# VHH binders against Probable E3 ubiquitin-protein ligase HECTD4 (HECTD4): the designs that were tried, part 2

Target 1, 370 residues: Probable E3 ubiquitin-protein ligase HECTD4 (HECTD4), of Homo sapiens (Human) (q9y4d8r3627to3996)
Amino acid sequence: SGGDPTYAFNIRFTGEEVHGTSGSFRHFLWQVCKELQSSSLSLLLLCPSSAVNKNKGKYILTPSPITYGEEQLLHFLGQLLGIAIRADVPLPLDLLPSFWKTLVGEPLDPEQDLQEADILTYNYVKKFESINDETELEALCAEIASQHLATESPDSPNKPCCRFTYLTMTGEEVELCSRGRHILVAWENKDIYAAAIRSLRLRELQNVECVTAVRAGLGSIIPLQLLTMLSPLEMELRTCGLPYINLEFLKAHTMYQVGLMETDQHIEFFWGALEMFTQEELCKFIKFACNQERIPFTCPCKDGGPDTAHVPPYPMKIAPPDGTAGSPDSRYIRVETCMFMIKLPQYSSLEIMLEKLRCAIHYREDPLSG

## First folded at step 3 (VHH; framework vhh_5c3l_4)

Design a10 (from c12 with T106I)
Fold by ESMFold2-Fast, scan of step 3:
Structure a10 (fold): chain B 370 residues (1-370), chain A 120 residues (1-120)
Amino acid sequence: as target 1 above (370 residues)
Amino acid sequence: QVQLQESGGGLVQPGGSLRLSCAASGFTFSNYWMSWVRQAPGKGLEVVSDISGSGGSTTYADSVKGRFTISRDNAKNTLYLQMNSLKPEDTAVYYCTRGGTYLSRIFDYRGPGTQVTVSS
């Protein structure tokens, strides 16, 4: 009944063992990744959705012609991903799922990936797709003209028209087809126009040329055939850790201090309120609680630590507030981010708990932690 | 040498049940989170369920909650997945893995897999 060897779906190079890295090396990789995501290097671009607070702080590879310097940096990024896999060192990279899909050779979802990366273009495309009357099309063209995206028809100066052109993610106007600047959007071709814009944006998101350079760098560290075995999420997990907050996981690894119990009423309100949060709100909560957007494996204030591959994540701690004067409902949630500690008042209801948690993650005048 | 060997797959009708087993060797089984991961034809890998080294903590994908139960026997170095109320969309190759991918952990070893087919 067996003896067949186990196939290794690798986070490490087959035939070699990695015993971890020093804290100083982890800190160096962290700094390098933050520099790669900085505006001082044109390698990564904040996704267009970030401008309207959707996927804020999430990046894509810049869809511009590749220079020699950019090619070297993309190759280096690929090597960093390979090192992360081999050395079990997570990288603080905030890349959209579209990057991971392209890296493993998976096609982009024309609805979801476009919406996540560029909600404004997604809405623009949907407006044209939803038009059911020629008069509505004329009204839409007039609305677009007010935003300087359309021009007046030379045959009818009082009727603005769109042409088969659109802006790239870097802000340059391009033709969607041969002689596109001479083709007017009309009732007969509006769906083709919408499809062409969607195709342009998806090709920019896929960014095959830049991803090829990243893959070349990755291939210098690990066999690229390993990528055929991985989902995009699995690839991101192996290099950067989970991009979403698993509430059951967070709850299972939470510690309670000073006589607090998981079954205490205000603690039940706390978990009930978090169950009502969207993933975006949960990410903001983790950012509020530990100054990281993902659940941490090591103390946020320390450069070193044990190999986290087989160690529980650094636990969230729930503690009572400093001082007990006044009504609990009048207090605000305080945190010590480097300790991943929540100082939680004994709020009297789920509604108050939810209000105070949303206050903490959304308002600029949040209480100071520490 | 780390070895993971799955068994218990097969062909079942919708609404049926299967119990998968994974025999582990070459490491201290009780010190590791273990996962069941599946791959349906033409799709990527999906993490089905994770279990802590002690068995005290478990997680499940939303698609299998209430139907599947993960468990382990540390004395026998064996991981289990009890699958109830099986659906055609549960058709996949099921892999036993060392590590907990669903819990922000990496995994490094998987077995050769066992085929589960749910159809009439």
Scores: ipSAE 0.000, ipTM 0.105, lowest interface PAE 21.3, mean pLDDT 76

Design a11 (from c12 with T106Y)
Fold by ESMFold2-Fast, scan of step 3:
Structure a11 (fold): chain B 370 residues (1-370), chain A 120 residues (1-120)
Amino acid sequence: as target 1 above (370 residues)
Amino acid sequence: QVQLQESGGGLVQPGGSLRLSCAASGFTFSNYWMSWVRQAPGKGLEVVSDISGSGGSTTYADSVKGRFTISRDNAKNTLYLQMNSLKPEDTAVYYCTRGGTYLSRYFDYRGPGTQVTVSS
């Protein structure tokens, strides 16, 4: 809130600090990423679609002219992405596909990427494109004016009208073209108006200036030629991991300690219980199991070194409990997050398994909150 | 004051039809654009269809064009959605919303929703 925000991150990363990643270092990176996604730094903005429950919790780079301090934070974000790749430590960043496309140099899709980022502006644009006659256009402009989005025409002071202006994602009114504040939306130019709004929002989403600063930071850690070989999804996977929890994918890559079989009754109850979980619950389960919100591609607490080959995810391991005292149904699930290992009691029923798994994911998320 | 109440949802087999209704009160219905918006399980909100106050202009999502028809009866303050050739992908909670869906970061006013389930 005071001073240069780059002072909040007075951190120097060297080659020595990249190697030997521990759980403490991973947790530190996790906290840094959550702080970057917080409202206190204004570096990342929740996408407008998030407000109407589309791409909930997904961020974009804030589309505003960058200061020197903000440029340093964007450079630092790029360095974090490079460190994630080199140390094989995934970052909990929830950025829209449009960020990853721009980072690797791919163009945005003017239909899909606009819908994903700002469904309300997309719908607004489509309204003007779909109008059937001049009377309907006048009715739409009157509706917009009733919501304080348009001003009265200079040629007809008592009639509401729209002008060739629009709000940026940060709430500033800008002209869509030269002298746009003096140009009225009319039947002859309504499609040009719609196209201009689309172009404004897509330029904000690309945010070339900010992405250039991120690329500069990334390039200080890894060769930028790597970006020419990766798809946007592959870049996201290498930095943040798989964006959703695919239960069949997790199951296919799970390993069982000698003496346990996938067909064991309590292991069947384990998978049956996870099949009943929502995506939110599965993310909490993965966080409980390996202290990160996505399926890991490398050992959570060990430096695996950079791996340029496409490898399967780091396997989850299922093991028996360390002790045998008491009945299995009285025990709680324990984990070794560093190893992505579940120490799973031989619970006697699906209902008990489900209860214990829900207890584990809700209690561990925040002590005393579940 | 402003109230919107959906009805007509239910369980239907693929290829079937349903007609949703929305009873509006507390405002001059004919002066407002109205919309149908849906949310499928595990997905975000999708604007399905919009209709102008007079009924002269309508829009449809590409996913429903040719299958769904939006209409209104301004004398009865009622909005309708005729859904034909229903697919499992149409399974969602359907919400009636007043005019502001494309102009507001939040729906101006919406009903509590009605569940549509398409399964065999």
Scores: ipSAE 0.000, ipTM 0.183, lowest interface PAE 14.4, mean pLDDT 76

Design a12 (from c12 with Y102W)
Fold by ESMFold2-Fast, scan of step 3:
Structure a12 (fold): chain B 370 residues (1-370), chain A 120 residues (1-120)
Amino acid sequence: as target 1 above (370 residues)
Amino acid sequence: QVQLQESGGGLVQPGGSLRLSCAASGFTFSNYWMSWVRQAPGKGLEVVSDISGSGGSTTYADSVKGRFTISRDNAKNTLYLQMNSLKPEDTAVYYCTRGGTWLSRTFDYRGPGTQVTVSS
């Protein structure tokens, strides 16, 4: 097919055609990654924490038995990561740190990685670990049982308390141990229950079988021995770019068009409004402005000089809006994403600027399906 | 390919009613607990109601108990939320989710959501 990553990677570029500078190649990688993160493929899941505004829009690999077709897609994902490194083109993939840790062979942190991926399960586990009173445990178990009628079938996929069962991240009820459906949670075993749930979730997050397929794909493009030299963060930076927006750096490298100055009142309101944004809102802003959720970490120095700050190959540009009809405060922000250009109305206050920027970033539908 | 698609949202006056539907595909629907979760403007996510795979058990958030009814049709792979006596504070985007009991709140998929606006 025309989108085969093996074929794309094997294209050699010389002075007549520079690899990684073509917009069509970047667009191809972007489209493929969006398809991999779409609901049309069950390859990736939004992390459970995303549902409660923690790591919103961050994905994990689907923890399910691997089919041959899924293995091929995971192999393909690995090849895409290798192509991104070779081409120095960031991929718009929002995977949790736990993926990158497992990819480079680092163990997961049972506190940090569980909180990042599934804060609700983390809090649930912590309740059982922290209870020092038998009466409080009995009350908690009774509360859990009352929320889910005791008359539910033993085969029902959700009885996470009163018995040694829990939901997988794919919503299936599993036994935490042999005959777990016949073992009641009690004072003597509450810590074992909590540890079993933590172990289940960490095993799902690590997802060794799926990551092995990704590593195999990556290894077809990049020598895996090289991977042992990279930290999880370095691996993410080289494939997807920085996972956060450095607003001060972005401001320092922004260009102003058509007589605009950084000191113009509405431009001061613009930067003031962005200072009030959370990191999640800043990522949405960057996506709104240039169709990518991250600022690339790799930007080669054009003069061949020493190490420089990493910035997108095209700077963000601020321009005046098209047309002048009506009040500036009644207009919406427009963008030319291919140019990383914002057409910014001369809004009269910080409050209006903030409202219009939030309107712009929340107008676009969030991808919520795996 | 797990897919969840909500429908039935809209604008309604206080005291009115709406029925939300969620069409599910790509998995054995009857094996999974299903939930309705909502997010009001400027607020966190709230689990509204959940239902067991068989439909034999249901739970409700205190804020909606007695007004909302969750149900499912396993033959049609469809989840429903009947919302009666709607209040302005019920204004939110409503999501259908696979898994996600009120207590555990662990779920793996949610739909794109349907907007419910309760306004005079």
Scores: ipSAE 0.000, ipTM 0.131, lowest interface PAE 20.6, mean pLDDT 75

Design a14 (from c12 with T97A R98K)
Fold by ESMFold2-Fast, scan of step 3:
Structure a14 (fold): chain B 370 residues (1-370), chain A 120 residues (1-120)
Amino acid sequence: as target 1 above (370 residues)
Amino acid sequence: QVQLQESGGGLVQPGGSLRLSCAASGFTFSNYWMSWVRQAPGKGLEVVSDISGSGGSTTYADSVKGRFTISRDNAKNTLYLQMNSLKPEDTAVYYCAKGGTYLSRTFDYRGPGTQVTVSS
């Protein structure tokens, strides 16, 4: 076709009825969501905290002026969320809680949401808020310079330590107030400076303009009045599935290879060991098993072709280990992450099973964990 | 101390109606998805219906769509299931469940259950 592909996609879904779910349809939605989260479209940005290994792989809407093409992509994202609700098809989107809060009209938490999205800016703001005298302010300016957090190196006799400017999440320097680049941070205005940076980042994170475009797309599929009845967590659950690992859900959708039964002794040890795990340990286990922090609803392998089976979620498989060399208790758990498959030795006790599982999640047995 | 107590079960003829209630205590009721789960004789647990904390989203198993309606009263900490056009296949123990959803087919906690018997 010769037209704008984004515009063509929006028209394609407008007016179509979803009579149910199919593997082909689920795979199409999975591919589209992966493309929306790719670097090629610039629609979604990895949150700044991701760069320092906090909320790694979590996205926000890119806070830039909206072009017509970007507005159509945001509208399309809204339509996908509406389709997910109507069709009961979860989308593999890794958006921060701040997106869901803004979508349903809840205010952001200025401590928690900033810390989760941008820990470096959060720490920077907190340093200015915590100083108790002018000597501490001078020391803080020296510390910031030594940590290379300053945007400009001083090259003149009148060295400004900090000015009323800050970098946007896209790296542009902006003035926090009128004539901000000519105003020095001083003892009498340091709290105003800190508050202005916090406000800038929270406004970028909230991104009302882009969320309004998403809401417009969503509203073409479902009545927007329904959003007034949903919490942010409920909205995420209904569109993207559980943000936590539900062990009974995982167990109910686990498939056993030919020759294995859920009543086998080592399989019972496996589930018994996972029942002893915290949510943090369960998330590490899922990351080990499929290179994702959530239970997958589609094949984790991009080259796996279209999923033609109606199995929500995508099932974890338990298989015997490759080869039988040595005692079972001496072997390690192996995985095929792209297939969500665990190659599980016939360990002789719950204690050994627990030890091997904890070894796998704590010592980066998963080669895709970095 | 989470407590769930079902009521309203009983004997009904095919085509009849029943309304189940579940009184909840020990947690912030409005913050949790709630579900109705059933177990027929000789079968496993089936999630019949779920409802979001606000009541804005509901889902139903295909076997009960168009016949059953889930609702909640957050002021009274009470969950309801209106069952219409009952069939012999609906005979089961019905459980009120905290944190359950049809999408996940799971729950955190379950009440003691109430028996529903559909027979001529």
Scores: ipSAE 0.000, ipTM 0.118, lowest interface PAE 21.4, mean pLDDT 76

Design a15 (from c12 with T101K)
Fold by ESMFold2-Fast, scan of step 3:
Structure a15 (fold): chain B 370 residues (1-370), chain A 120 residues (1-120)
Amino acid sequence: as target 1 above (370 residues)
Amino acid sequence: QVQLQESGGGLVQPGGSLRLSCAASGFTFSNYWMSWVRQAPGKGLEVVSDISGSGGSTTYADSVKGRFTISRDNAKNTLYLQMNSLKPEDTAVYYCTRGGKYLSRTFDYRGPGTQVTVSS
């Protein structure tokens, strides 16, 4: 019919092409996923929590009426998820758990999923739920109404008002009930008001209409019956890889070069130091070690050879350093990112190991300047 | 073609032992996590145990931990499940599957299953 916005991105799934996924094919999938997450397509929206540095860089499906073009892009997203599952090629998609829950048919958690997606709306709702004094409620409503009336401020129209209205995630003011614009929040209805806002946000997050289009695309590549066997986390793992760095999983899949053993003192210091890391530090470590933000399922090298396919998870390798010149404690950790290989000096203590690992992951922050 | 074929099932008394085997063909066996999944009569599928491609990592369901041992022989393309101290509630059809519960691999490649009955 021409004018299909997704035609240029349409990939024909073939067993031969997918089974022999090369670095070039992985790069193509990476580019397509980055375009889907770009502002130019409006298909995905940064979650509201991202604006206040909670789940920074995490996306949700844009909660708007589906156009034909958007439906085709969502269908294509579903096909990409199916290709990822069958080819063991992880997609660089940064979607919230609420997407994965809805995709596998699990209900959203009204506390946790709202906090993760929209902490500001969550806090607003909790304020109204926690108020136990009518005078305190009247003061809060007066403050909100006063801020809303400050029309000269660019931000004032986007503030919640003490009527049965609220802003959608796309910034549109909607009525929470019939004639909600004319209903004032009062002591007798404050809990109904809070519940209505929570319901609005959870419906937007669930986005059943858009997820249905994704499921249709997914179903064209894999049997949808597989979803009955998968948790939301398992579905994300099969498509995008672990959303966090699982240190036990990493340790279990680590290979040691000739002459090294897991029980060697400096290797015990290595794992001990990583056990002290926050998830943020572990993510930085993995990026340092393989130039990816998640534990790789395939070789990070993009050379397209047979050796670059189907080694999941792709094992981290620990090797000795390339030379013995100088004290081990004076050396820095070296890596071969394309091979997920760490050249680890025989550091003499846990404290030195921790210092050198933190230096490696924070190199550009210049730990020596302050 | 991916093929998985289980064997070693049968009737055993409570407290007894069985060793299940799964012969795999049509793929590079050592590159894949493998799992044992079971379905008791009238119940859903339960992932019993999984094992990494190298054999270096294993997980177990709480219901079988300490009683069952998963292992593999990559030279023979064979997956094993050693089942000790069997209980009536272990009665199920046991399936060999390609993939692991918390891993990127799918469970869509499974064998036809082998029946294990624990009864006197």
Scores: ipSAE 0.000, ipTM 0.111, lowest interface PAE 21.7, mean pLDDT 76

Design a22 (from c12 with D50A T59Y)
Fold by ESMFold2-Fast, scan of step 3:
Structure a22 (fold): chain B 370 residues (1-370), chain A 120 residues (1-120)
Amino acid sequence: as target 1 above (370 residues)
Amino acid sequence: QVQLQESGGGLVQPGGSLRLSCAASGFTFSNYWMSWVRQAPGKGLEVVSAISGSGGSTYYADSVKGRFTISRDNAKNTLYLQMNSLKPEDTAVYYCTRGGTYLSRTFDYRGPGTQVTVSS
């Protein structure tokens, strides 16, 4: 506690980041993140698109008025993000790109971010924008009335109507403009109505009040000027790892062991086969190769070996198989998950490579279940 | 301070009936869509029913249509779920939630839940 305050602060801070064993600390952070994303706390919500199988399992910050206690939880989330960056420990958080954009100060894309977060509202807005005549508008209003998406008809059961009101993501009916509950949607104002709904939902997704609390917590751990140098995707990479498998990115960071070249025929078959995979299959492949569903930021086995935390992502390695036994086409792919290393046989065709890779991602059974 | 408190759960025989209640406080109840969401053992959350702030619009999951009825009493800040012709597959913890509309199908607050067990 004596000596230069800057030096003393640095030593205390780094010491606290690794208190206990590395595994124990990482497990603690994992548990905390799972609680934040659980139904026991109202801090994070599954995005509306998740309900219709788009961005399934992706979360947003709850867009409601926050209490002091909720503000403290958001501040704590910010501190967790800062700790993840400082300690090179990825957090199991599945937040939409709109969160990361707002955190680093980038504006939301009114087409892409709305579609990713709330496809039902996106489709609703697009229907009004795409109407070509007044007859189509009347038909759309009748359809909406039948689906109970419109505000109540004014004292007449035979007049379907929409007003300048909409539901927040948390189910509150709000006015889109002053006296909105008294303004009917008509041919002359349908585009203004669509724009107002889009604006409401994007403002909820941006969630400036909650993100400000997160930024305050983050700023207590790292300098916030760092965020001006990072893209939203880089910020997510630094804290949680890439949310999807980018095959070109994976290929660019892949290392080949002695005797193997990227241009080797079976290596070309390997990349060709992966190009045919869906995102779901690619996630299963990465889990097979390194026991994680995202491209690893650091070595999957942090207990020993070279420190690669300063060169993210952690590179995938392709090696020849152990020993030479029989035909290459008769062999199966082997991996060393702790090192993100694939021992790849010299398969004779793209078809065989594809079949063996699909076999590998589906053949991970618990020894007790088979 | 938003609070939601469920009651009325219990053990019931197949084919029986049960009525759940949810007492709400800390917000303008009549302005919000309210929902009943359930979680069966080892399964995810399912929105079974939702009702608009005025009570004029309702939603029911296909699994409960014709058997369950959602209602609300805005004067008492209370949400109800009348469950008839109960089946073993209706066994779950039932949560009262704020939100759960057709537009978003999401919610912000939920109560601690009430257990419904349908067994012979």
Scores: ipSAE 0.012, ipTM 0.503, lowest interface PAE 7.8, mean pLDDT 78

Design a23 (from c12 with S57Y)
Fold by ESMFold2-Fast, scan of step 3:
Structure a23 (fold): chain B 370 residues (1-370), chain A 120 residues (1-120)
Amino acid sequence: as target 1 above (370 residues)
Amino acid sequence: QVQLQESGGGLVQPGGSLRLSCAASGFTFSNYWMSWVRQAPGKGLEVVSDISGSGGYTTYADSVKGRFTISRDNAKNTLYLQMNSLKPEDTAVYYCTRGGTYLSRTFDYRGPGTQVTVSS
């Protein structure tokens, strides 16, 4: 029968003379994705759950009306996704599953996707859904009013109350229905209120208008009909790489610069330390080293052998530090993320190497630079 | 085009005071919750304070409550943060943001930031 559809898809597009990419192209892609995930462009937002340590560092498309400039950036994002698929070069994009679901045309899960993206709003909605009597509702409304979390009444701007209004993800106060600012939440309508907030947030997460622009860009590079062969997870893998790190594969494809050898003592300490890492720590390490928590998706390019996976498009590089001042053990690890290059001090022990690597994966910068 | 521009940062002694301002343009300022968000070196973004579109509702992070006061002038499209009894722990880049409320925990626009250093 046929092979894996994902592998067949990749082989087809490489067979259509998709040209290879240089190192300068790869680090240009990293810088572009870094800029797209920058709040200064307002194209992508950190998800609300990230602020309370749920899906930390995961982004969503900004749920605001599209300007012409923003539409062009979204179209460009779609083209980048298409290029990543055709060239098998992973993009360092940390997008929630809701984006990938919408991109391939799958509906959002109203429980799970809301919880993953906005746990605070999810909990707020659940409080109203779980109330069993009118006295509990009165107590909840009094609590919300005392916390200034309810949207403002047009008749009493300094007296918060539970009305048919809510905040968009971008902080705009909106009516959930016609005359919502004049409709009080009561026992008879509390479930409608909760459902309206859930619907607002799910529409913002789905963001059909912005995803349509991304799909248009993607369609200029690959046939969109091929997306019917991919799940949301497979689409993410094809564009952003594997969600797990294979340490042996990473080690086998690592390059050593400026006379460094794999057998150097501090290099052996480096690999020994990474062998002690959990998968979560390894993903953080890759994120620290190249602004992505994943490595390139591997596809069998040679039949029948144990080496059926192709060489990663951009190998990790290990180089010496920029300076030699002071004890090596007193220095911190520095990286050039756009080049996937680690500037590794000659630490004197495995214990020191492990300590410094763990500090680095939590983005602990050199204190002397601050 | 939406623009946010902070001013008023600088070097100040512990126990001192500083007033930050943010000039907003390109949107209906009074329709949006506005926030002050800070980022200390090596740390993530922290929402310091937010204020409703009318200015009627405000919230503060526990770390700054009683010391900082957020306010706005909708006629001038300007957001303010009055910072009193400053501590070394308040050292950070302070950003004016559109949104970033307690409920949303997100924002779509931020300014370039203004550095506040509390030292000596």
Scores: ipSAE 0.013, ipTM 0.505, lowest interface PAE 8.8, mean pLDDT 77

